VHH binders against Guanine nucleotide-binding protein alpha-13 subunit (gpa-13). Designs and how they scored, part 30

Target 1, 348 residues: Guanine nucleotide-binding protein alpha-13 subunit (gpa-13), of Caenorhabditis briggsae (q4vt39)
Amino acid sequence: GCNSSSLNKLQVPEVRASRSNTPASQKSSDQSYSHIRLLLLGSAESGKTTVLEQVRLLYKQHFTESEYFHRRAFIYHNIFKCIKSLCRAMKMSDIGFADPINMGRSQSIIADEENHYGIFSKELAEKIKCIWADKSMQSLYARRSQFNLNDSAAYFLNNLDKINTLDYKPSDRDLIMAYVPTCGVQNVIFTASNQSFQLFDIGGQKIDRRKWATQYEGIDAIFFCLAISEYDQKMNEDMVTNRLDDALKLLETISEEPMFATTPIYLFLNEIDVFCEKLDVIPLSNYRKDFPGGDQDDALDFMENLAVAALGKRDKSLYRVYRCIAIDTQMMAELLSTVFKDIMKRKR
Below, E stands for the ipSAE of ESMFold2; O stands for the ipSAE of OpenDDE; V2 stands for 0.75 times the mean of E and O plus 0.25 times the DockQ between their complexes.

## First folded at step 15 (VHH; framework vhh_lunsekimig_d3)

Design k51 (from k45 with A33E; at its last look DockQ between E and O 0.88; V2 from the best seeds 0.81)
Fold by OpenDDE, look of step 15:
Structure k51 (fold): chain B 348 residues (1-348), chain A 127 residues (1-127)
Amino acid sequence: as target 1 above (348 residues)
Amino acid sequence: EVQLVESGGGVVQPGGSLRLSCAASGFTFKWYELYWYRQAAGIERELIASISSGGRTNYVDSVKGRFTISRDNSENTMYLQMNSLRAEDTGLYYCARAPSGTTKTAWQLSPSEYQYWGQGTLVTVSS
């Protein structure tokens, strides 16, 4: 009798976005400053949420206390998840800890089945810190792409003492670096260059085409995030599908969607930093046989060409391609400014 | 704030050498392509050299074999080694940074697309 281990459905608390049912009726003649409507798309962990967070930061959007609380909880959860993943990876590796004491610490973390959405105990925090500081662990971390570790893991682990406090409030940087899965559709209204914009983020849900028709009507532009660093990574869902290939297929699907035939696509080739760093350790040719070889610039050009190819027969006037580091606020400020100006120019 | 500050200009005799520096601040230096421009009196500003984030270099024909562009990411500084200087190399030399996110090459960019320029450093080649 194969005991079907009940995968405890992580009841992600449905943050009920209060549908302010403002009744559509009052035709008040208010010059409805028509929002330019933007759709944010990308695969899971492509950096789309980071882009949204940058928009919020750069254009002075305030987070609610509930939003902070939620993000805080996820930061703790992610830290624990990351360290647990690292411990598991170490166990699977024949490397072992530089300090043998960390073996027991690692085992305790692996055995811990709690989700840890709050402050860590002093004991747990110390274990995490000691494990993270281990030289062998750092060596393993350099190969983190092999076990799909979040790229922000080092950031949070290095700042654990700052984070693991009773009064911890996520900084702007923490919010940018945190991966918070988007549940449902997030909507952000902001003003840039004296124009009102509305940005829609659709969570990693399988884009049900049926839902698209009603929700995506009247979209003026699409932001598509593509993490080019994921060339060596597999989808968590099946551990077979390449993440980059899946993302490119999604891009193709979106580009070929009739409802978006005239909608400009702004393609963000994201995580160029992670990509370039990976190239030194993980040759692109090992995963992309169609890569003719070359240096970092050749590899970046190759990725750009893959992405452009995925856009297919789309008119060149209806897409823009950018290379970016979504976590770089200064870069994103300049880039988004350029993009918004282009969008406004198209609307005139 | 993004800043580019050129230095190293001066007066040199024909056949002499100079090394220009461009100190950068206010952005993540290692991820940007950088450029050297020069402007002679009465002439439009011209691109003379580029260096990618990966270290790929390109030169205008007039300076090939004589000028070398390089970068030190640890110091956030770009350099232009100028050898075998000629009277025609006289001008104001400017450092520029590529626009964020651009996929255009140095030669595809118009000067108006550059958001950040240094103040320039004067190079005078005279007998």
Scores: ipSAE 0.826, ipTM 0.953, lowest interface PAE 0.5, mean pLDDT 88
Fold by ESMFold2, look of step 15:
Order: sequence, then C-alpha cells, then structure tokens
Structure k51 (fold): chain B 348 residues (1-348), chain A 127 residues (1-127)
Amino acid sequence: as target 1 above (348 residues)
Amino acid sequence: EVQLVESGGGVVQPGGSLRLSCAASGFTFKWYELYWYRQAAGIERELIASISSGGRTNYVDSVKGRFTISRDNSENTMYLQMNSLRAEDTGLYYCARAPSGTTKTAWQLSPSEYQYWGQGTLVTVSS
C-alpha cells in the first residue's frame, strides 16, 4: 500500500563565492560595487545564453582558450543533436528519404546515444552530410518552425566540413548561433555608454529562493528571457509539462520575490521569428484556448499580455517588455543599447 | 550598417499617381514593422502608414483609400502606392523602421524613438 504527500522542491546550482573577487572579503575602496548589477534569468532554452553571448560580443570581445574549447565542444554536440532530431522528425512524418541509403544512415543516427563533444569520425561526418544533403530532408527542414528550430541548425550543417577539422576555432557568429547550457554562475563585467555593468547568469532551471537572499543581493535589474515559440513544446525532463507554462510560472515566482519587489524586470519575448512562422502550421488556439483568434499581430499581442499577466501586481514602472530574436546580432545590438540606457536613466 | 533609401518621388498633377520605394539593408527586413512618414514645409513629420511584419496595414484618415503600403520581403523593399494625389500631399516622404524590440505600434511611438530614417524623397503635387 502507500500513503504519500506532495513534495515540491526547487533545486538551484550552488553559487560558489570567489575568495579573490568576493565583496565581503574586500575593503571599502573596492570598485567592484560601482557596477550596475544585472541578473539574467529564463529557462535553459529561452535564449538566455544567447543574450549573454551577444553582450560578450557587443561589449567585450575576449574569450579564453578554455571558453573556446567549451563552446566548440557544444557546437559538435549541437550539430549531432540537430541532425538526430531531424532524423526523428523524418521518421515521424513518413516522408521517406529521397536516397533510400539514407534510411539506414538515419536509423544509425537515431540509435546513437553518444553526446559527441568532439570532432566527428569520418564515418559519422559522412552520414551527417549525406542525410543533410538529401532532398527530402531539405524539404522537411523548410518547415523547421514546426519543430521549434531556427536558422542555427542549417548554419552549422552547411559548414560541417570547415567545423569538423582539428584546428577549428569558432567565429563570433558561431558563438552566437551555438546553444551552450550554462553551468554554474557566469559573471561578465562590461562597459556600455560609459557605465560599468556586471551581468550574472546562473545555470539550470531549478531555483531555490532561499539561496537568492544570500547570493544575489544588490541586483539593479533582471533580464528575463521567455521563448514564446514554445507554446506547443513539452519539457524534456518529463515530456508532459508545457514549456511555456513552466517559463510563465518561473516569471511569476521571480516577480513575486520580495527581494526583487522594487527591481525592474526587462522581459525579452524571444524567438518571435520561430513563433510567427509556426503560427502558419500550428495554430496558437490549439494550445491556448484563451486565445480569441486573429492574425499574427493579435497572436504576438496575446503572448505579450500573457507574459505581463504572469508579472501579477507588479507596477508598470517596474518592467519593460521587448520582442526579440536573440540570434540576430544587429537587432540585439540596438535592443541592448536601448535597455542599458533605460536602466541608467532609472538610476540617475 | 542599417540603411533606408527612398525613391520614386517627383512632380505630378493633382489626381495623379506615384509609387514610392524604400530599399532596406543591414538588418533582417522580414521581422520589422515599417512606416511611411511625410513632412510638408514648416510642419513636423507625420506618420501616414504602417505595415507590420505579418502584413497588417494602418493609415491615417487623410490617405485612407488613396494610398496603399506594401512590402516585398524577398527584395527587402517597402512601397507606397499613392493615388488621387492632392496639393496637401506635397512634401518629403521618409521611410522608417520600428525600433528593435519595441512592442509599441507606430501610432504609439514618437519620432525620436526611431534609430534610422531614410534621406527622404520629394513629392510635389502642382499645376
């Protein structure tokens, strides 16, 4: 038999204090407290990491060799995950490869459970190239928004021969297009418009509110990334929980946190390109019965209203809402400039 | 570098037609709302038409039924077809692109919020 209770525990990765950089260990002359302090939040696939990469590239262009190696490893991993996902989508669609030999290659890719953090073997690279070049696969990819994919998959797959070399060093665009999960806390210090900023990015989606009080005091603004395209997507962890609903709940939790009661929240409604293209084939009303219908602009307004509703009773002066495509560097350069100026205006 | 270049202006008689073009470069054209403004001598720039990324159009009352805004995302070009032109349509016509990230419509934005403007193309309706 059994009698059980409902337990809900949130897990947050431990943020280790750096003895060399901890404010508590330094005298009053320490300039680390002169920065405007920003906290970057959002689910792992919200585009949060891409926003961090845009900040690093637009305002600080230096990566260590260790960082390049880490990013490179994830580029290989992402290429493999992308082609595997496309192979699974092809199988689900019953389209069939234009070249029948690719069926066997696809089955081999689907069955491969390795993470592939390094250069691909010649055999694996050949499979990937042949599958990607297949006319049926290209036709499937043309409908990529249906799989919540943006242009990053084609970007890397089209360049596989250059990437799959011993001396490959990611370009700035490679770094932006790559999806790299954040492990631990990243701390980036940069200057925008003659003002020093410090941006904190914490990994994982498990947030323990008790740890925030001791680790993130003095936050001047929160950047919250929300991928609106995920209205039809489920969490990888359980394949039941809707990703958009989970992200909205996180936003609600952040908005209601007493330590952030007067902290402005800058909402980035990300992946508007994938969202808008997805609407053509996956109607929003199929997943959001509260959507009254309408055109693309009505759907975008609905998503904005949904995100604002998650902010609850938060005063309008304490949040801003933006629509973005985090992988679009020109858009993000302009957007971030606007955001940093708004933050500085509030502080003046 | 983001650029917006207007063309197609000229001199026409009242009742005539012109087609303006705004050629865009340096940004992902498809995902931005676009606008036509006009400026008559001694007057502030005024918004006259908008077209969203999804193709929804809006017009100020003085041009409704006479002007048609459109876009061709494959050519990165926005158009303004102007019919039944009147003397009061005389002015410098500018295209503008929505500020990155904005959730405001053009009707909610002030001209100072735009990052980029074209140089303008002159439309003269006379004689």
Scores: ipSAE 0.740, ipTM 0.908, lowest interface PAE 0.8, mean pLDDT 82
ESMFold2 (binder alone), look of step 15: mean pLDDT 78; pTM 0.768

Design k52 (from k45 with A33T S52T; at its last look DockQ between E and O 0.93; V2 from the best seeds 0.82)
Fold by ESMFold2, look of step 15:
Structure k52 (fold): chain B 348 residues (1-348), chain A 127 residues (1-127)
Amino acid sequence: as target 1 above (348 residues)
Amino acid sequence: EVQLVESGGGVVQPGGSLRLSCAASGFTFKWYTLYWYRQAAGIERELIASITSGGRTNYVDSVKGRFTISRDNSENTMYLQMNSLRAEDTGLYYCARAPSGTTKTAWQLSPSEYQYWGQGTLVTVSS
């Protein structure tokens, strides 16, 4: 959960989903033989960018060198922000490093306010490696769900030497594991089950309803990502607003929008791994007084009910709810296949 | 690739016991609900037990108190301990994994909604 300057930039999509503006759309109101247009929505850090990357990976979409460079830059940034977050967690937990020299290294990293979008200096890379290898840090990391961290932090930190090279090109797994803020409007055109789809990801946007009406005409379905693990997290922007509450309000707004009145919503309850692991140490009832208590299954059901309640009076035929771990490629391959087939059945 | 492999079936006298295993691979085992089904000759597969990621178990009434489902996430293996076996327990026993993303309980799923089944292991209880 770090703020990025690219997420604060206003960028309005130049292209809308357009069944009305192409010659093919003018000749037929039946959409079964053209692109099925999908809009990917969710709050910051919801995992929606990971869903886009899973689609790119699973349906073999080409990345340009510019796109690889952009993603590579954020991999370095993610590594630094992760180790900095872990160093802060060590300090807040009053846990001493096994090697006392790492205390000074940790203080140096906490004080470092630079964005690190490129190769680390030899000195900085050595600090990161030494801190990460410290046995006390490894013990703290074993409890990573307490800090809303998933498996991606260790993934990158264990491979730092390979990543910290001039000619590093991210692997497909690197792209899935990285958090990369969306700059501008991204979309991907792909084929699943012999049907062409177009998925629009609108990141770094501040938009109003007038722009929605003109820019997203002809959307066939909405993918909405909601990170349920964020029940204990505050928005980085103000450090006051609960992230889950903000995400639920966004979902309510989308569900109530008249232009989407007949648009099915595919709701992805993401980060169930972090959520379930966190429950033992950060009780849901501390943040949701309306949770009556219970086991992990009761908590998952509660979160599903909370999300469905945000959909309001939307007809049950106009939404589907799924549980997922967006960084799990095998799970997402199966889930996305099911979702695309369901969308196709609706379009006949 | 996702794989489910049952083992532990055999021939047993009424009142006897067997322990079935379902070895799983190709997916993140701990995050999926798992099921045991059985199929007697001439009838459709029936759900007999389920175990969630969180360890919650459910059983059909005919096996409750006699069968115990369990899982070992470190070994990626689910088990079915069957005690006090009866002739009516004879059949092929299958393991299944929840469809990815589902919010349905075991009792809401139809057999056609499962993406993966094991090959089955035969349990014969002599009359």
Scores: ipSAE 0.732, ipTM 0.908, lowest interface PAE 0.8, mean pLDDT 83
Fold by OpenDDE, look of step 15:
Structure k52 (fold): chain B 348 residues (1-348), chain A 127 residues (1-127)
Amino acid sequence: as target 1 above (348 residues)
Amino acid sequence: EVQLVESGGGVVQPGGSLRLSCAASGFTFKWYTLYWYRQAAGIERELIASITSGGRTNYVDSVKGRFTISRDNSENTMYLQMNSLRAEDTGLYYCARAPSGTTKTAWQLSPSEYQYWGQGTLVTVSS
């Protein structure tokens, strides 16, 4: 009798975005400052959520207490998930811990089936810190792309003492670095350069084309995030599909969508930092046979060309390509300013 | 705030050498392409050298073989080693940083597209 282990459906608390059903009816003559409508797209882990957080930060959007609470919970969960993943990776590796004591600590973490959406016990925090500080673990972390770790893992693990407090409130940097899955459609209204913008983030849900027709009507521009660092990574869903290839296919699909035929696409080639660092240890040619070889610049140009090719027959006037590090607030401030100016210029 | 500060200019005889520095702050230095410009009296500012984040260098023909652009990411500083200086090398030398996110090459960018310039350092080559 094959005991079908009931995969406990992680009831992600449905943050019911209060659909303020304000009835559309009252045509009050208020000069409806027509929002420029932006659609944010990208694969899971592409950095789209980071871009959204940067927009919120840069244009003084406030988080609700509920939003903070939710993000806090996910930060703890992500820290534990990351360390557990690292422990599993170490176990699968023949490397072993530099300190043998960490073997027992690692086993305890692997055996821990709790989700840990809150403050860690002192004991657990100490285990995590000791494991993370292990020299062999650090060596393994340098190869983290092999087991799909979040790129922010080191950031949070290095700041565990600051985070693991009763009164912990995520900093702006924490919010930018945190990966929080988007549930449903997030909408952010903000003002830039005296123009009102509305940015829509559609969570990793398989873009149901049917849903697109109703939700994406009247989009003025598309922001598409592409993590170029994912050239060596596979999708978590099937562990076969290359993440970069999947993302490029999505870009192609969006570019060819009739409803977006005249919609400008702003393509963000994201995670150039991670990409460049990976090139030193994971040759691009191992994963992209069509890469002719070369230095870092050649590799970046190659990725750009792949992305441009995915845009297909789209008119050159209807797309812009940028190289970015979404977690770099200063860079994103300048980049977004440039993009918004371009959008406004097109609307004139 | 993004800042670029040039130094190392001075008076030198023909055939002499100078080393210019550009100290950068307020941005993640290692991820940007950097440029040296110069402006002679009565002449438009001209691009003379560039260095990418990956360390690829390019030069205008007039300075090839004589000038070397380099960077130290640990110090957030770019350099221009100038050898075999000529009278025509006299001018105000500026460092610039590439616009964030740009995919344009050094020669595709117009001076007006640069968001950040240094104050410049004067190089005078005279007998």
Scores: ipSAE 0.830, ipTM 0.955, lowest interface PAE 0.5, mean pLDDT 88
ESMFold2 (binder alone), look of step 15: mean pLDDT 78; pTM 0.765

## First folded at step 16 (VHH; framework vhh_lunsekimig_d3)

Design k53 (from k50 with S112E; at its last look DockQ between E and O 0.90; V2 from the best seeds 0.82)
Fold by OpenDDE, look of step 16:
Structure k53 (fold): chain B 348 residues (1-348), chain A 127 residues (1-127)
Amino acid sequence: as target 1 above (348 residues)
Amino acid sequence: EVQLVESGGGVVQPGGSLRLSCAASGFTFKWYAMYWYRQAAGIERELIASISSGGRTNYVDSVKGRFTISRDNSENTMYLQMNSLRAEDTGLYYCARAPSGTTKTAWQLSPEEYQYWGQGTLVTVSS
């Protein structure tokens, strides 16, 4: 549940799509370049927002100053949230800090109830750096899947000195790596291959089926992000439900939705990097008893097969499956180019 | 920019050995399957060996037991060890990278689906 309460004060200015009131009159044969409408779906932290950010970056959608400000605030918040989570995890572990001084630092962070949407004090920044640099903390981080830590935590913690400045402006990489929960419906209009596209990202809203029917009318394709690395993780909401299983169930639900019966689904098996790294320390067989065993390729194939199975009886012509690292801009550029070409080919 | 640069080609006698290298840059090498192709004079380009991102290898029958494909992710380099070379192995040898996101195996991919090729290195097996 988006605890709506504390976000209330950051009035995210409704980017009122400036309705350019172009006056109605001139029937110029404006070939109504009808936007190809794309729906972006995926579980929380599946990388869907990252895909949206990549689209914006790759197809020259400039961020407003307000958007930078908002993302900046979330980056600080996420850094603090991550380090606090790590401190809590350390406290719960029997490992302890390599440097005993970090115990006091950790306790102070845990006791800090501030959200920290801005620059950290020098003292706080130093505490964070010292804790992060601790050898035992690094060992704990290697097992981060056990306490639902954001995958970008290391990136931001490693770059804290660059970030914790008065004039900090998020880089393109920072924007890609930042996790910003989508509130409401975000849309991006962009041009690819001389075609106009409109990509919709629907955040956290319980898919009210009734609202879906009206809002999703005329969707030309679905992008579905699936983080395959989440095979060992549980949902934050109940700490019982496996994240991968939940995501697969969502995929199944979407695939079986009558309104999408003829809508092609582009499935992005995301976070193959994280997945492959996890396999070395967290065997897939511990969480998936149906995995027959094997090497990295076998495990990837297995995940692909799970996802395809979730698509159910959908015609093979109405889905494509890709393996990806959403944070890899080069990979995503090539992949998205391929996908957009395929979509255009289908509309013809 | 994505670049693939082949090296190690040359003239060798039948029964000889060569080691080809493909140096990769401009992309995260470890996450891509890589392929060796060859093209003999007057013949279409042929896939001869593949290595997955996980290190799984496959070969065409004509090179099985003689050629070994390998990779060093730390050096962003793929290799082809060629032993017991034959006159039929003469040709231009090309390195190729898998298309981004593809779930197709090496044998399911058409040459047109590849976005990136090296310039090739010439291997001549002659007495």
Scores: ipSAE 0.839, ipTM 0.959, lowest interface PAE 0.5, mean pLDDT 88
Fold by ESMFold2, look of step 16:
Structure k53 (fold): chain B 348 residues (1-348), chain A 127 residues (1-127)
Amino acid sequence: as target 1 above (348 residues)
Amino acid sequence: EVQLVESGGGVVQPGGSLRLSCAASGFTFKWYAMYWYRQAAGIERELIASISSGGRTNYVDSVKGRFTISRDNSENTMYLQMNSLRAEDTGLYYCARAPSGTTKTAWQLSPEEYQYWGQGTLVTVSS
């Protein structure tokens, strides 16, 4: 279908020859609309799609039945992908299952190459439940930050029986916890503090720089999501390129783009929970030789400084930096309220 | 709803001790820095102590060595142990939580930036 997960490949939006075809082409001094136009950027794993879902939830943007069906399909896929990843981690760690029967179940899961966009068979659901309940698997999962996993896997796996039914309809929380790829260029129009906004989500693709100028004209502010937990993670495309380095390079590119010279960047340093928990077992200095050491606060400050350095010579008035956990709805509600008010104040 | 509830205030003699508590609810306490402010009569609220989500503490000079801020993430509670109390410590003590998303230290924040405050607990130090 649309953009798949970043595990396989990246796809870019089609660029049209006319300026009227770009997401930003409709920004002008035209009195026929009054939306503040926001561009949401970041890698597929940055949490930017979760930010979009938080906006939909918090500002009452309801889904059609077809949209719920689409998200439901990816919830099944996410559950399977997560248990498969955990089974592979068990195998690589040489930690045996507490129940030896689960070794065979695990091998079956690892060998299964299907995407699983629908209800699991009774047999498959039973394998998943038995593997998940295994005490050795639970111990491995407690260390999930080492695998760059957040709380979402347990959230779904603990509720598999309710989810694996024909009449299952995702709750608001299910939608926040699920990873669902965004197709092409998508947008949402919403109202916050009596002001209309339009948020464009580009679907997690790398931006083709040669097509840049025609796609993103007329943007009032950029939301850039950067998952700081990825300091030890490699790109799926080549398994060599560091994900954090790639994300920082993208940020630098956006910050230096003449089209965005006066466009404020709202930088979201995401996954601070995974980052901070991972520091205990995966020292930042092993991946960032320029990190002098220190406690959790020193590491967070270091990551903020890296992000600010990637902004280059950009004037301080043209960016804001925030720490976030995109799946935390209370935090995001407060943060987004602050951000939208700041954007409105700047437009004055 | 986010709530911050202070307790533990009272009347003590100079040189005495008190322990203040701030019970928090409605947010993921572990991931927020927490702060103590105090307000004497006719004066703006003054930041006196901070504790980061990672446990790093900081204090205004007038309370260093006498006050100790701490937190118990399992109980969603922050504490202020106040020793060697002086008459100048008299005031209403407030609990505050870092604004969501902030990269500012407590010392860089203004009272207007806080989204939530406790009701305060009164500390009176008199002979």
Scores: ipSAE 0.743, ipTM 0.917, lowest interface PAE 0.7, mean pLDDT 83
ESMFold2 (binder alone), look of step 16: mean pLDDT 79; pTM 0.776

Design k54 (from k50 with S112Y; at its last look DockQ between E and O 0.82; V2 from the best seeds 0.80)
Fold by ESMFold2, look of step 16:
Structure k54 (fold): chain B 348 residues (1-348), chain A 127 residues (1-127)
Amino acid sequence: as target 1 above (348 residues)
Amino acid sequence: EVQLVESGGGVVQPGGSLRLSCAASGFTFKWYAMYWYRQAAGIERELIASISSGGRTNYVDSVKGRFTISRDNSENTMYLQMNSLRAEDTGLYYCARAPSGTTKTAWQLSPYEYQYWGQGTLVTVSS
């Protein structure tokens, strides 16, 4: 799969204009117009890939063996990256391991520079399990929002014995909890409420306006994912650019794009769980001087207003704002049902 | 399956107290605002109290100072402590969960926007 460290350099992959065999001047193409066409956008790690996987799970669930293999590889990688990050956090903390033997195991994990895209050796799996089970590690993990971590790390770490087997096949839940970088243009054709939809997921962060007229004609609605928890996070690519600011600028660019002037934007304010838990220890005011203060509800309202401000002068009828936790399948099932019904009402 | 189950209703004299409970399951309780509604005979359901996921509470004027909404996220349960009960408090009391994704306050929602209601628990304040 794709190396996530190169995502900022990626251009929107070109879908060849010549792949359209429709003679637009002479004949209409009923086949290409019959789908409601949705464009899924957002910065890297905004949760847009998770939204795509929720759509696949809830409306189209056929995965090839190649896709399962790809997903499985990233599940191992995610587990290792998570425990390594937690080990580094333990090293920086005032709290040592409850079992001193875990210090040596932790140092071994921190020193390991492998990406681990496959089944763990017995030795490595034992280290991970022992470190994860340590009571001091569990105490640190309870503060996970300080590290911008959601519930997916514990989900996989608690299931390591099942996952670390040769016959492991990811469950539906495993597929949505895993982070898998998007390569190229992915699209999903599915049916919701007797209406055919086509959802396009554009890999990478950059949008090249010069290519859009020839590549993605007739977009009926935009899904834009914005991870509000990232107010204290910097871009991995330069370690200077604030991730929230970058995401808001992208939203502004999309909202101002002439080709989308009448295209409704469905804005998903994602990671509200991480955001709300992080507020207790990382005040929003430290990163947003324009935040006047207040409780969790005031902070959520502020983030909504900030996102709406990025839409500029876009008419209120041309956007909807939602709060979500993309890895929460029950919430997303209800939310997506509402969204698809709203989209269909607009097309009537 | 999402379930909301109210309990704790009963018959009480004016000035008395009752404690209502709403047991929730099938969703991540802590991330949803929760609401108490009541329905008197011949009247639409009326929002009387709300509690956000962060614990902020709001009440309709007629119950302020008499009713206290609370939540226990570890037990997936919302409560309504009802003191100094009056005859006009008589009705069927429902709990509701905020719709997924909503940015609307409880006061902006209509009762028909909620996908899940309990069966209600009857509170009778009379004689």
Scores: ipSAE 0.738, ipTM 0.912, lowest interface PAE 0.8, mean pLDDT 83
Fold by OpenDDE, look of step 16:
Structure k54 (fold): chain B 348 residues (1-348), chain A 127 residues (1-127)
Amino acid sequence: as target 1 above (348 residues)
Amino acid sequence: EVQLVESGGGVVQPGGSLRLSCAASGFTFKWYAMYWYRQAAGIERELIASISSGGRTNYVDSVKGRFTISRDNSENTMYLQMNSLRAEDTGLYYCARAPSGTTKTAWQLSPYEYQYWGQGTLVTVSS
């Protein structure tokens, strides 16, 4: 149960789209540069937020100071959450710490029930660093697929000294790597290829079908993120449901939705890097009995086929499939350019 | 900036051998399929070999058994070992990177879909 505890109403300022009530009168041929409307979908931790951040970065959408502050807070929280998870995992493991001193440190972290949204004390930072540097902890981390850990954990833990400063401002890379749960509906307006786009990210809300009709009317394309690396992971909510299976079911649901019958779907098979690395340690065949076996390419092809199968009877002209690493800015720049060109071509 | 730099071309006698290299920079080499193309005089550029990110290799029939494509991800370099060279192998040899995110095989890709090419290295097979 995500205890929605009292995260104080940090009023995400409703960017009130200032309805400039410009009076209806003058038919100035204002080529109402109608925004191409994009819907970003995907399961939790699929990388959809990363895609949004990449769009913002690549198309010069500047973050406000408030946004930086918020993201900073989440980065600290995520770091602490990650190290706590690792400590718990170590406790559950029969491995033990290489340095016995880290046992006490680990217990202290596990017992800490505070939500850390700011700079860590020197003492806490030192505990985190020492635990992370422990050889047994590193060995455990190599097996991180066995417990729900953010893929960015190592990135932030390795950069703790840079982050744990009074004047810390998240870098572009930090922003891309940070997992920030989307609360509500986020939208980003940006220009690509001389066309205005509006990208909608709908966080965690049970897609109420009834609300869909009104909220998703006029969607020109869907971006769907699928983390293929999640083949061995379970949902946090029930610890039973496979994350990949859940994501595929969502894709199926979206693809079969009548309102999207003619809406092109751009499917991003994300985290191919994590997927390929996992294959050596966690055989795909252990989780997917329908996998006939093979090498890395076979496994990638298999995942692609699963995703395509989830699209069902959708016309091939109404979907595109890409393999990606959402955290790779260069890759995403090229990929998104290709996608936007394709969307533009369809609108002509 | 993405860069591909070919090297190793030269003049060789029929039956000889050459090893071409393509040094890659400006992108994460490990995650991209790479390709060798060649262009003979008066002929369109031809795909001759491909290697996937996973190391799966494919060849056109004319070079099968004679050429070997390989990669070293630690060095960000792709190679083409050419043995038993023939006069018809003469041409400019180009390295190309797969488009980002593509699910197309090397043979499904049009040369126009490639964003990044090397400058090429000349291979001349002559008596």
Scores: ipSAE 0.834, ipTM 0.958, lowest interface PAE 0.5, mean pLDDT 88
ESMFold2 (binder alone), look of step 16: mean pLDDT 79; pTM 0.784

